# Miniprotein binders against Ferredoxin--NADP reductase, part 6

Target 1, 346 residues: Ferredoxin--NADP reductase, of Oenococcus oeni (q04hb6)
Amino acid sequence: MDNEIFDIAIIGAGPAGLFAQFYAGLRELKTALIEATPRIGGQITALYPEKTILDVAGFLGISGRDLVNELKLQTDLVDSKTFLNSEVTNLKKIASHFEIEINHHASFLAKSVIIASGNGSFSPRKIDVPGSSEAEQSGMLTYLLPGLSEVADKDFAVVGGGNTAVDYAVELIDHDCHVSLIHRRDNFRAMESSVTKLKNSRRTNFLTPMKITGLSPKKEKLEIELQSVPDGAVKRVSVDRLIGGFGFTASSRTINQWEEFPEQFNQGFLTNEAQMTSIAGIFAIGDASIYPGKSDLIATAFGEAPTAINQAVNYFDPDRGGPQHSTSLNKKEVFKHDRIKSRYNS
Short names: E, the ipSAE of ESMFold2; O, the ipSAE of OpenDDE; V2, 0.75 times the mean of E and O plus 0.25 times the DockQ between their complexes.

## First folded at step 2 (miniprotein)

Design D7 (from T2 with W15Y Y16V Y17F T18K W19I K20T M33Y)
Fold by ESMFold2-Fast, scan of step 2:
Structure D7 (fold): chain B 346 residues (1-346), chain A 92 residues (1-92)
Amino acid sequence: as target 1 above (346 residues)
Amino acid sequence: DVTVRIEIKKDGETYVFKITISDPEDLERVIEYLIEFVREHKPDEVTIEVEAPDEETAKRLAEILKEILEKAGYKEVKVEIKGNKVKVTARK
């Protein structure tokens, strides 16, 4: 990473972080959005992309995935940097700036920090069978969905019995893939509508009750060895890719190791109504924050984001003053964008 | 799905952990996390509440946590086991 000084570093690309990035961009602040995982959307993308969300203002029921897509569209309208696969492993104060360490190696400076990491980082639970390490190294075994633009008519196997596996399988068949769904039990602990969709699809092959006993990468395909749970019979299938859907471990360990660690209560960073933590220049929003009277809703986080951004500006540049919302935001060049004109002014 | 949940709350000088483990294979990961936290933060009091996937895992976890906290210098370590639930309270 190039040595840069940002006005604001936002940690976590969940809905709170994405909206904070957008609003900071409208204020023409030099911002970095830092996300530990390879994908935006935080907990929504990781755990419930197909969940219908009913309590976000402005949407009459929207899926988690579609909400994240709409937030991404907003961030694309502003000049801002997003760093994926970038875990903030330390936060230090150096004079008037914060040094942000990424992946125990790279670092850069920011004048202020907004913690929008939700409930912490997520790591996938991994398959441990002969050949699994080689399959992962080859890219034939992954734990997150691939880019979906070029996967039509490919053969995927998904292993797991919970919402993660079922949601992965649904997403893949919606992109014209063929999916072999592998699970040790002949029942799924997942949303009934998603399981029903998979059962009604000609693109889904149920390999249940079966367990994976081995993986063998071949030249173009991954060979999966399966064993029937009831009778021990062995079966082999060949697929383009295997996706492990066993779920994730959620932890706040890395944040707890930061040199500048704000006071917590009940797993959230204590803030006042200005989203200010116990450490000057560090703010928290969304599920990462807690204050008297807070509601843990995505809609609440959307209100917290602009507050945190504006208070961060007051911290590092008090002479700049507040935003001129009625003229500055409404007259921004972004409102002249053809997509907004065609979508909302047609 | 999330197979391990780790919730941390600071109440005065006491850190309270609420941990849910759905799979016995995650036990070592949880133990390593707690060792690192205690080493880094050196809390005067810690309370660790764990819901394990079964009674055998709960008993093993209780023994390991007691040993770790005693080795870390806590003079009073109290362990309570109720079925698959473990509560360990340690004080310097």
Scores: ipSAE 0.000, ipTM 0.246, lowest interface PAE 14.3, mean pLDDT 81

Design D8 (from T2 with T14V W15F Y16W Y17V T18R W19Y R29E)
Fold by ESMFold2-Fast, scan of step 2:
Structure D8 (fold): chain B 346 residues (1-346), chain A 92 residues (1-92)
Amino acid sequence: as target 1 above (346 residues)
Amino acid sequence: DVTVRIEIKKDGEVFWVRYKISDPEDLEEVIEMLIEFVREHKPDEVTIEVEAPDEETAKRLAEILKEILEKAGYKEVKVEIKGNKVKVTARK
């Protein structure tokens, strides 16, 4: 890295971090976006790119992948640096600046820091029965929904009792698939309306209470061995694919070992209404942050990002002018971009 | 509500995961998830912090977590209970 000092270092390239990068760029701040993985989009890109998101304002329903693509288009409008494959391994305070250590060997200085790392990486919880490794290697057992354009009239099994499994099953029947829903109990811990929809669908077969005891990939189909929970009676079913819907585990690497480690409360960095953590000059947004009354929504993170950026400026340069009105931004060079004009028809 | 935070160390790396549980039945799922997580990753050190709604629940969770870690093969399991808060640390 060069020896220039950044105004803001943003840690994490999920939705919150991407929007923070864009807004910092609109404020003409020298900004570094730092992402531990090789891709932007955080957990959305890695784990559920095909999931339909209903609660982001301005969209009638958008896939995770398309949301990340839209955020990328915004960041492409501004002059900002993105560092991929770059894990922040230490954060320490040096006089009026913060030293950001990358991958245990490189470092640079920033006047302020925005933590937007979410809850770290996500991994699916996996089935562990005879044949499960072979089924996964063959592609007949997965933990994410397949591409939905070519699955009509196929037979899927979904195993799990929570929102992940129920949401998968709903999406599949909405694309004309047949779904066998497997769960070890007769009750589901999922949105009641979704469970009711599945119960009312002729495309759903409930295999409850049952547990999977074996998987056998065959030439065209996956054979699933089931045992009834109350009596151990064995049943076998044949499907095109099995989807494990046990949910996901979030993990973060090394972040809690930083020399400047802000106070955490109830799973996040505690912030005030300025998005500032317990350490002056360090801010947190999105799933990395917590404060009284916080709503755990992507839409909430989008509001937090501009607040954090503007308050960071107040911290390191209190005499700097305030944010520009959106109507005056059309005078800036960034808004002469052809994509904005042609895409939205004025 | 029950809050659970798990921190693990493996091969010099530190990972953590956390859950906020509003429904008591969701606690069973988190416990099962924890069992599979420890079994799959076999960390060198595990620290589990729980904040329960009351002291009785905290004591029960401490006992369950200790048993899970002992059955997973950890030889040193330490439990600390302070009111409704539990901290369990396990080392190979």
Scores: ipSAE 0.000, ipTM 0.228, lowest interface PAE 16.4, mean pLDDT 78

Design F2 (from F1 with E21Y W24L Y35T F36I Y38W D39E; at its last look DockQ between E and O 0.82; V2 from the best seeds 0.00; counts 0 for: pae E 6.0 > 1.5)
Fold by ESMFold2-Fast, scan of step 2:
Structure F2 (fold): chain B 346 residues (1-346), chain A 81 residues (1-81)
Amino acid sequence: as target 1 above (346 residues)
Amino acid sequence: SEKVTIRIEGDSPEALEKALYEILERALELGGEVTIEWEGNRLTIRVEGLPKEALERIKELAEKIARETGVKVEIEIKEEK
């Protein structure tokens, strides 16, 4: 969908990918970060947001959630594109470039690729009912939160019974939206405090126990057909958007379908000391990579990211040279951040 | 299609992470599809796209992890309709 050619495409927005994006930005490279899920943080956000991490240098102990937030603040200092809800469904080599296929439809061109997808590629678990493809194509069905600055007083439906759906609904009511929460059971298996917050809000309408049986995009609104479980009574509701909150799905089958598929060992992509895979121009870092003596630590991935970025540059532009000892980051951008600015403008 | 659903609960985020990582690796190695969703403080893992015998192996792995880490595991193998 973007006809722009990137210097580097990074697959996966876990900690390895986020730091690679930041470092590539410091080198002033045109970079795309491509993430299958609607959120950054990869496995940390999904699996252990509350875990206290003790082995990342510079922190006396930090939760997974806070570490991802800190990495995001760094990436926000650089000029780079991030594509969420974007699963890499194929990777091809075309002349001097790689074509990265997204969601079986769109494609990016990049001079090099960094695989930072952790222990597999993840995508939002999708709804499959009559009209769901058309609803998604129209933008009326999504699996990620919209830009929250322009959604006040809009009507959303959220479908799902776990933390993903409930967290989406909470964020929407905190931004003055009206939310119809659809679930096939009368109880939610999510954080009790979040469910209580939704129950106490006049902006939340509970459509339970109900399942979606059809979607019909109209000019201004999405019409949702619901069936009551267990009696089958049909009801229709009209909303601005539907958001699916079913968690995420990982499958080795999607990755194994890539035309350019690097050699693996023990479920990781085998790399040399330059982080380069068996395919020239494709690199792997973090938990996606394996080599003799590798330690599977976040700290290790942070060292691998600059190596992969610098070696990718050496691959597609050998005359550019290595990084200078000082960063190229614009000083004005650095000082815009509240925590950095206050240190120099006290 | 047949699927195994594993619900994991425990006081240690480290134990939950280890359990998910091992189940995910094994299922992906076997060519399965894994769906992950948090239900409060309970991690739900659904594995599908594998023959029943392979799903039974995933169940055995989850039971082993429960014994080794002390997490509580609820396992269900059903035909999803």
Scores: ipSAE 0.373, ipTM 0.748, lowest interface PAE 2.2, mean pLDDT 83
Fold by ESMFold2, look of step 3:
Structure F2 (fold): chain B 346 residues (1-346), chain A 81 residues (1-81)
Amino acid sequence: as target 1 above (346 residues)
Amino acid sequence: SEKVTIRIEGDSPEALEKALYEILERALELGGEVTIEWEGNRLTIRVEGLPKEALERIKELAEKIARETGVKVEIEIKEEK
């Protein structure tokens, strides 16, 4: 297979990585944004989507979900590539390039690398039953809520018995979905107010105590095979989507297997004023970066991203020149009124 | 290897979120694998892939957070087969 060559590979699609991707697009660089999970936003969207963040300049507080949405809109203004479900499993230097190995088998090349994966990678805990791999490949089984503008009139199933599953179900009924909530016990270990809201809604169908024994994706629907826990009776239901609500696993261990492994201190990469690590051509930003005087804030990461991008350019193309202000770029193409107007008018 | 299961319960969402952030950050700094689940007003954090001494440091951090915030903490250290 042909190896693609990028100017910069950005590892991690949290806020720091998303802003770095946007800024690189303003510099007209060819970038790959690489994210191990199915969605952008990193730790914020996985753990803290509703938390108010106070240290984002220009906002008097913004939720984690809204911050990621705004960053996504910025990246949509530039031409860039994003690779989801893509864990970087090795990084090695080949001549003047870096080879980035994805999921132990695919690879591509980049002239420089920016590590923007903060305090670990987050992966949802997954169901493992006959047909689950096929259901996931079809997109009918997921582990995160979908975009809610696309869900009206759809039938969902949510499986799990804790806060994650119950919160997913509440969000879906609040957006006019019908939800079958599947759990092997009649009781849920979740906030009582959320469970009560689900019990009082005619949009909720409780399928408890039941367990999933198989999944079969069809052309338009996902068939779910259930077994009643008390009597073993088999039942089948058909839904548009199944969402697994089992929480998350976080790990930092994949990075330490890289052939190019920059010097670390307390699981962060030591960087200089250029955001460069101990390995020339590899940079780190956000929570991945440690240096004297570092403040671990989103505001700090947003300043680090342009520094890292411009210093990466200096590394692989020193004759290209230094940073350019966004107002001096091709403003007509990047800030077309139609794109901004579409965001505003919905 | 050993795992630590930390169950933190309280009525303050802010205190539980603080506990989650601090324990998660520390466990990942030490190179551990962390599983997170909310069960009502109880937060369950399982930490694996660390030597016993590092797991004890995580336990000590959880106990410190309990003293500072007033949340209830239950901690189990179990060996997995």
Scores: ipSAE 0.057, ipTM 0.609, lowest interface PAE 6.0, mean pLDDT 81
Fold by OpenDDE base, look of step 3:
Order: structure tokens, then sequence, then C-alpha cells
Structure F2 (fold): chain B 346 residues (1-346), chain A 81 residues (1-81)
């Protein structure tokens, strides 16, 4: 692994982490955004993607999904690295740097760390059948929707019976995919309108009541072995990808195993006015941060992110000077992509 | 370690969301593992890895939420053998 030392490692790709990544990019910092799950958006994506958020400044109302998308688009304007499927299993101080261990086998080095893990790590509930690990490694099994720009006319399977699976299926058919929806029951426990939409769609095939018993990644397709729940009859289907839609499990257990463990109050890390934890060089923002008088809001997290980034700079490079106001930034130099240059040149 | 399963049913998505966040936050504060399943107007929250006393606190919280929001709450505590 290239001995690349990041200026900042940001742990958690929730709204706080995403905005921190963007702001760090505005400061031209080498940043690594490290996310345990295959998706960005944290709790928003996991718990309420379709809910309207009313208390984020600048929006009359925005869905959770749309907010995450806007944050992602914003982050895409800057040079930064994002590492998904990377659970931080250990945090260790090594000399003047931090070693961030991921998945018990890999590590990053950073001059500073920003914990943006929210209230904990959200992991998808995984399917555990023969071939599931291989399918996941090949990318044919995922627990999150892929980028939807190139999914038209592809064959997807979604497994699950709740809102997560139904929402995934709806989103896929809205992007002209074919979806096989697999569930162990005929009845879905999801929003009725969404289920009705799927039932009325010619693009949705219901494979119910069926369970997955095995997965076989092939060269171009994933073969799914299914078993009928009532009679045990075996069926096989081939799809481009299988999406696991069993919902999410939240846990703070992994964080509790870190060698460098900042002082906590409740589920948050105690922070000072600089958003610094009890450990110098480790910061916390969003729901991962706690201090007297804090409002536990996304809006607050957006204020904390720049503070943490700026104070991180002060920690590892005190001579670099203060941030420039965004209004004074040369947008042509800071933004990689021309598309936003056009919006701000008017 | 005991497992608590909280099933919340309500017609108000906002009430269910509030219930989810309050229980989730409390469970995570206590160091529990939380599994969330949404099924239409039914929310199932499973909390594991907590001592009995902590699970009772979560139960009490869920009951409080039920009283305040009018959601139906069913709580099942199972001892992990």
Amino acid sequence: as target 1 above (346 residues)
Amino acid sequence: SEKVTIRIEGDSPEALEKALYEILERALELGGEVTIEWEGNRLTIRVEGLPKEALERIKELAEKIARETGVKVEIEIKEEK
C-alpha cells in the first residue's frame, strides 16, 4: 500500500463527513473519506432517504436522498479520495501521525482524523448463502444501489420485503431496469403506494414466496438459486446484479475497540470549541460530537465541519495560515469540473 | 445478553421516525447493536448486546414514546441463551 500520508482522514460518509470532505478540498488538503458501508449518506441513506428534511439552511425542504446527492455533487468538485466498504477497525497514534486500520487488514496514515461516524456504524444486513462472499467480492452482490446512469435495461434482483427492498426496486424500475423482487412472503411490508407501483410495472417480476439458497457468479451474470418456501421447488434466475434490501444494523462496537479512543459522553465524543476531542489531532463533528449547548442537527454539523478542518490544519500545519472566504476563492483553480464554473460565472 | 424487539405501528410517519431516532439513539448510547426493519407503517427495532437493565430502559423509553405519540408499541424481551 503506497505510504501515502493524508492530511486528514475523515471517518464516516454521512452529511457531516461529506461536507467536511468538500471543505477540505477547498483547502486543497489530501483527504481520505473512509466509509464502512458501500454507500455514502450515513443515517440519511440508511434510515430516511425519502423523508423531507426541513431544517437545513437554504432549502425549503429537501429529501434525505436529494440532500446526500447534492452533498456528493459538491464533493465531486474537489480532489478527494473516498474509500467505501472500509470499516475503521482501529485507530492508533504512530509518532506524529495516525494509523487508521480498515477491515482488520489495511491501513491509512493521516496527520489528523475527523470522526464523522454519526451515532454509529450502519451496516447492511447481509445475505449469508453459499457464494455470497464471492458475489460480493465481484460486485455482483451489493447492498446499495449502484450509480443509476448506466443501468437502463439491466436485469436486477432485489431481495427483501420491507421498505428498503421496495424502495430499491422502485428506483431501479424508474431508471428502466428490470427487477426481480425476491421475498419469502407474498405480502410486502412496505409503503402501499410503492408496492402498487411495482405491481403495476411490467418491469417488475415478483419471485415470491421464495428464498435465496445460493449464488453463483458467472462471467457476466449472477446466477441465483431460489427455493420456494411452501414446496421447496428450486428455481434459478440470472441477473446482472443482486441488491440486498434487508435493512441496516447500527453498532458502535467497532469504534469502542480503537486503541486511540477519545473521551465520550453518551454516544458522542466530547469536543471543545475547535471540535477537537480529548486526543490532540482527532476531531469529531456531527452526531459524533458532543459539547454543551449543541443542537443535534445536520445544520449544526455543517457548521462544525469547517471548524474541524480549519483546526486540523492548525494542528498539523500551524504556519499554513487561515482559510480564505469562499467568496475570495478563485473558483477556476479550486473546482476540477467545468460544470460548476458555469453556474458561478454568471 | 438479552435481546429486545420493539415493534412500533402508527399512521404518522413522523411519529414513527421520531420513535426510531429516540430508541436508536438511546440504544447506541448504551452500546447496543440495533437492527431496524421498516415495513410500511410498522417499524421493528431489535436491540442486542445490552444488559437487562439497559434493555429495560429502552423498553421504558418505547413505552413513553407510545404514550406521547399515540403509536402502538409491542415490546418483546428475549433472553439470549
Scores: ipSAE 0.059, ipTM 0.525, lowest interface PAE 2.4, mean pLDDT 84
ESMFold2 (binder alone), look of step 3: mean pLDDT 79; pTM 0.741

Design F3 (from F1 with W24K Y35K K59L E63Y K72E E74Y E76W K78E; at its last look DockQ between E and O 0.50; V2 from the best seeds 0.00; counts 0 for: pae E 21.8 > 1.5, pTM O .539 < .8)
Fold by ESMFold2, look of step 3:
Structure F3 (fold): chain B 346 residues (1-346), chain A 81 residues (1-81)
Amino acid sequence: as target 1 above (346 residues)
Amino acid sequence: SEKVTIRIEGDSPEALEKALEEIKERALELGGEVKFEYDGNRLTIRVEGLPKEALERILELAYKIARETGVEVYIWIEEEK
């Protein structure tokens, strides 16, 4: 890794970054897609994998999970590298290249950079009660769904009142788990059909209106101390895992420490019509970018990605020439992963 | 199959050895090929031949080890050419 030079480093593996990676592959560019979390798809994968997205061109509605899967299939067709659990902790210009520091220790070089991380890294909104740090350290408190193989009949608690919590509970029920859903109000701010599904399931236990006042990890189970909101009565329940469903916020903590830090406006990086930021060779797309007339939509990001890729090529290799239409490309020269090509050979 | 590089850094040789034993055992159980190397306070584990669903289990294990022992864990996943 330390000695590898990429044409383009793409920071963030949400829909914008995934499409940028695919398009760069059509241009036969050497790219690194860098994602701070364990999974591609960004917020969609973490929070809304089953929600239908209506405004993605070419689809008459598509679930978040299916959209991410389709984008992954595209990236599988090209020669590209994806680095998960890899937070970009510094960005430094070295001669004509950028040095991208990963997790404060590793680094590699790229000729240009595309920021596609939606205003930086994202972090879950954490529960903060007595015992929560110990519960998290033990692995019994998390903020993302676990791998769902072999979880049948496990007893989960999910805390929260919005779509994040309700969607987590639905996924767990669909995989034969038992779920205690904890919220300080009787009503949820979530899609009504999802709430109804949970109410009609014998695998769901509603613990509302209640709040968590303490967590105690035991040898085999996590004990959750609850307090009834109307009367203060204390109740204790025991589960295998607790998942925090309060959603996520974007964090720019490590981006703010980058040596090459582009100018921001309204929590986005200012870009021109080429998607270039205030720093030559650094581009921004998707929710990471802001410019007059910007709409923060996946569809918009899909248009921004090819612009940014082609303008990055103009930046580091202007003699390479402009883009070719994809209908003129030789699939055998561009597509490098044979096991996926059968979808496109008929 | 995908290639996975797990780099583990820490001041405790015992913590690094524990991490290696746990990750190696799990990766082999899931059908992966495992190579490893120490370089100072750094352990690098390379796992090849894992199906995609097994990868998640290795990542979750590495994350849990980091929490329990205080070692820093860095994971890279590369698609096969």
Scores: ipSAE 0.000, ipTM 0.125, lowest interface PAE 21.8, mean pLDDT 79
Fold by ESMFold2-Fast, scan of step 2:
Structure F3 (fold): chain B 346 residues (1-346), chain A 81 residues (1-81)
Amino acid sequence: as target 1 above (346 residues)
Amino acid sequence: SEKVTIRIEGDSPEALEKALEEIKERALELGGEVKFEYDGNRLTIRVEGLPKEALERILELAYKIARETGVEVYIWIEEEK
């Protein structure tokens, strides 16, 4: 990352950050999107995936999950880098640039920063059985989905009885994985259509009613010890990875204290009309931001994103001028997608 | 139904009382059961008996209260293992 200087670094891949990434890409800015978790969508993915959203313009009722998917399709049209599993652990100003520290070791430079980290942090609820700490340290036990580009034909176990576990299993089979779904009951407290999809898939093996009693990392596979709930019979299975889906802990408190840490009010970063924080060159949008008259809506964040991007450009390159209207752009990658209707699609 | 625990911390007794009143009212309107406990500057609220979509509304309300009053909110969502 040492030789790469970004125009804009966006912190957080919730809906605000995803739209900011897309808009920055339309302006042909060199952009990095930085997300602490292995998955995009932020609070929507973690808290509200099945919620029907009625107040995002252009959608006649859309689930949180589908909204995140639509935002990802937009970001896939632009040239931008996304860094998952990447926590911003320090932010420092060096002359005319910001140094962004990732996971206490890596760093890179950006001319401006957009904070889109939402309402604080969240962490998964963890399994507590013999061997679970060692399994997690080895990377064979995780609580969020892995990067899905490299999982085809791998064997996953997912444990849990709620929507989180069922949703993880569905994503995995949709990416050609084999999934052993472990639950202590034969019934799931999850969306019926998702459970039905798993039951009708040849890629799903139901290990129910069973509970995990031990985990043992072995060379390149994880051995899972299972006990039948009715009769106590012990069974062992071997998988590439285990994913725990037991829900989560969330906090409104900001957990990071950077050298350049903007002023807050009620857990939000105070901004002016340009979405700029108390530190010149650092902007905040979405639920991470607060200002007089702010409406706490996804639609508001979508309006804040272009403002922050355009004002960031004004900050680091005031002679560049304002944006061209999106309707005047004739960029081939934008018009190649099957769902985009254009007279000028090449 | 999922179980959710909301812990609220703040130096204003009035802010904690307002948070309890708003969260309790919304949870009861949605058909849930609410239990709560005060321990100094900490309020713990437990909500049970709500479907996931209704719980999501309670969580959104908790975060809205944090932004409006400055209280710190911690949330645990307990799904079946």
Scores: ipSAE 0.169, ipTM 0.621, lowest interface PAE 5.2, mean pLDDT 83
Fold by OpenDDE base, look of step 3:
Order: sequence, then structure tokens, then C-alpha cells
Structure F3 (fold): chain B 346 residues (1-346), chain A 81 residues (1-81)
Amino acid sequence: as target 1 above (346 residues)
Amino acid sequence: SEKVTIRIEGDSPEALEKALEEIKERALELGGEVKFEYDGNRLTIRVEGLPKEALERILELAYKIARETGVEVYIWIEEEK
């Protein structure tokens, strides 16, 4: 990568990170949004893309997916760089800036860092049966939904009993797919309305109570071996793709390996009123931030993002004037933000 | 329009070439334009002209290839004005 120094590196492309990227763009900051997964949206995308979020200001209910899309559209209004499949494996202070290592190989340089990683990196709960590795390698087993523009009349299987599996199944049938929903129980631990939608759909085949016992990638189809939970009867089905819908696990394991490791409490980073961590120049927002009295809401994260961005500017460019209100693009840098002394520099 | 640059790095030229072909094929199927650069250990693929929904498919493919080949895939999206 070119010896490009970013003003801000934002770690995590969840709702907090996306809004931070947008706001940084409004401030004409050179920003890098760094995301470990192939998808933006963080927990929203991973855990509840089809759930209606009611507690985000300005929306009379919005789906998780739609919210992420709207946030992304906002970022499209500003010059920004997003790096996906880029797990931050190390964070190191080098002189007056930070080196952000990704995937144990490449690095970014930034004057400041905003941690918007939520509760950590998201890894799918994997299917572990004979042939699962081969199926995953062939792409016949995935843990994310594929692009849905060309999936009409394709045969999918989704395995799982929670919201992730049900949401995947709903989305697939909404795109005219046929879905075999596999679960070890007849009862789903998902939103009832979504389950009802699936039950009412002719495109959904319930394979319950069944478990996957093996996978066999073929040339064009994935053969799934199933076992009935109550009687052990074996069934085989062939699909175009199997989607693992067991959800995602958050892991802070990689973060714990950083050379620059801010003080943590309950998997979040302790922050002050400036959203700054125990390390000067490193900020945290959203679920990655912990402070007394915090409401753990997306709405709160949206408030924290501008704070962190503005305070990051104060950190690396203290002579830069304060943010202009979007409504008052008057060139007069009127707002000298007071240097908020880090609680941790005492 | 979003410009997607996929950087694939690895020690296997054959793997990188395979990755290029797969991404190229998929991108073309989706109506995108593909430019690539290869310096011996790094393949940079630029995909342009794809709808947003199609970009996700390319990203998934790139991630798949990375896992299959053991190469590192870096994907960044540059927003063109």
C-alpha cells in the first residue's frame, strides 16, 4: 500500500463505523474504514438484518439491512475508502501516528484510530460434519447470503433455528428461491412473524426435526445427508447451496493481541467524555465503548461518532477549527474545541 | 459509482491466476469491467461498473478464493464522485 497516512482509521464497518466514516468525510478527513468481514453493517448484518429497528431516530421502524444501506448511501456522499476482509491483527504506535496491521501482512498508517468493532470480530458458527470443509471451499456451503439478483428458482438449504437462519430463509423466498429449512427441532427461536411467513410460503420446505450428518459437494449440487432426530432415519437432499444460519460469534481474540491495547471493561474499551480510550489518539464508539451511564443503542453510537471524530481532529490537528454545522457552512472556523484532557493522561 | 479494488497476495502464481479468472468471469457475468495488475506476488483487480448488489457477490467470491488458495485477499472500495 502506498505510504498513505490517513487522518483516521476506523475499525469496524458496523453502524457506528459507517456513520463515523460519513461524518469524517463531512470534515474532509482522509479516512480508512477497515472491516474484518466481507460485509458492512456489523452486528446488524450478522445478527438481525431483517429485524425492524424501532429505536433509531428519524425512522418509523427500519429493517437492519435497510439501515445499513442508508448508512452506506450516506458514506457515498463523501470521499472514503473502505477495506473489507481486513482483520486488524495489530495496532502499534509509531512516532506520532499508528500502524494498523491487517491480516498479519499489510498495514495502514493513521494519525488517529476509532475503534468501532462492536463486541469484536464476527465469526460464523460453522457446521462441523464430514464434508463441511470441502463444501465451504467449493462455495456450496456459506455462512452469508449470496447476492440475490440471480437466485430465482434456485434450491437453497438453510440450517439453524434462530433469527439468522429464519431471516436468511425469508430473504431467499422473497427472491423467489426454494428453501429447505433444516433444524433439529420443530420450534424455532426466531421472530414469530418471520416463522409464520415461512410456514405460509410454498417455497419453504421444513426439514425438522433433522440434523445434518454429512455434506457431499457434487459438480452442480450439494448433497446433504440428514438424520431425523427422533428416529434416526436418514434422508438426502440436493441443493444449489447450503447456508449456515447458526449466527455469528463475537471474538475479541484478535484485539487482545494488539500492541496498543486500551483499557477494557466487559469487552468494551473504557472511554472518557471525548470517546477517547486510555491511549491518546485511540477512540472507541458504539458497543466498543464503555462509560458510566451509557445506553447501549445504535442511536447512542450515532451520537458518539461525531464526538470521536471531532476529538480525533483535536488530537492530530489541534489548530484545525471545530466542525461547522452542516447548516452553517460558513468558512469561519469559529469553534475552537477545548482540548479535552484524557482522563487517562493523569 | 463504486470502484472495487481487490488485491490478492500470495506465494502461488497459479492460485493468483485462478483467482483472476474466476473474478473476471463473475464480474463480466454481472456486467462489470475488470482491470488487473500483476507484479509477481500481488494481483490487483479493479472491478468497475457493477451495481452495488453485484459488488457483494464479487466480494464473496474473492473471500472464497482467498480461503481456497490460502492467499490473502484485500478488498477496498473506492467511491468515485
Scores: ipSAE 0.000, ipTM 0.208, lowest interface PAE 15.8, mean pLDDT 79
ESMFold2 (binder alone), look of step 3: mean pLDDT 78; pTM 0.726

Design F4 (from F1 with E21L L28F E33T Y35E F36Y E37T Y38F)
Fold by ESMFold2-Fast, scan of step 2:
Structure F4 (fold): chain B 346 residues (1-346), chain A 81 residues (1-81)
Amino acid sequence: as target 1 above (346 residues)
Amino acid sequence: SEKVTIRIEGDSPEALEKALLEIWERAFELGGTVEYTFDGNRLTIRVEGLPKEALERIKELAEKIARETGVKVEIEIKEEK
């Protein structure tokens, strides 16, 4: 990773984290936004992208996906760094700074930390066969789609019979991949139009009814052992990657392996009204935070984000003072973005 | 490429942590990469990805820290295969 020193490390790219990153950028702070999954938007993107949200101020009604897209456009107005596929596996305090460990490797330092990871998360339903742990460790078995700009002409296997697997397969063929779709039945419990699209594509190979009985990572390819469900016949196929599409189980994220782990109450990090946790220099916002009188709304998280950012500045640079009026700061740069100009002129 | 390995020994954990931060900040400023290990009262810092001129500046900083804090510092500059 980048050995860069940040003013603020923000953990979690859900709505709270995205808005915190944007506001920190308006204050000209050097920020890292760190997200364990390959996509921004947190659980909104993963679980309910099409749900209409009615209780975010400024929108008459907006889908989860569109809300995340709007937040991304705001972050694009400021200088900010986002690290995807980056799980914070440890947090240590070193003198006046925090060491951020990503994917079990020490990565960089930050003067302060904002936890925006939510209180509910999802974990993939995993394959449990000989070789599955080694395949996952090698990166050849994953449970989320990879970056789609790098997948053209590659061979993927997707295993699963529901909407998750079918949607993964559709996205991959739309990006010019070849997909072997593995399922223990000849029928799928998924949107019929998506299944029809896969059946009509020459990029899709159906390996049904079959189950996976073993995985063997080789130097450049993953070997998958398959067993026919009706007669037990064994077949092997070789692919660049396997994606498990069994869906997700909702669970609370555990961060309890961190050396600096703030006090929790009811699975949220306890904070005061300044969003300060029990550990000086660590803050929590959004669904990750809990305090008396908290409302569990996206709109509430949007108010918490600036509070946490401003208190973090007070912590590591107390002489910097409070925020200036935002429209007085580099107004021309903000209005260079084409979408903002279009909103005012059309 | 060349790397510098800095071994620091001292009785003050606070002094070792400050030494780590100063060297990390300087290495970052110069565009390098840092790895470190704590082993009791010993800290080993490895800095890579910098031209020889910049590694000499890291070495000078480590020597300054030794003079100012009283920690013992050993510095090795090696060209890696």
Scores: ipSAE 0.000, ipTM 0.331, lowest interface PAE 13.8, mean pLDDT 80

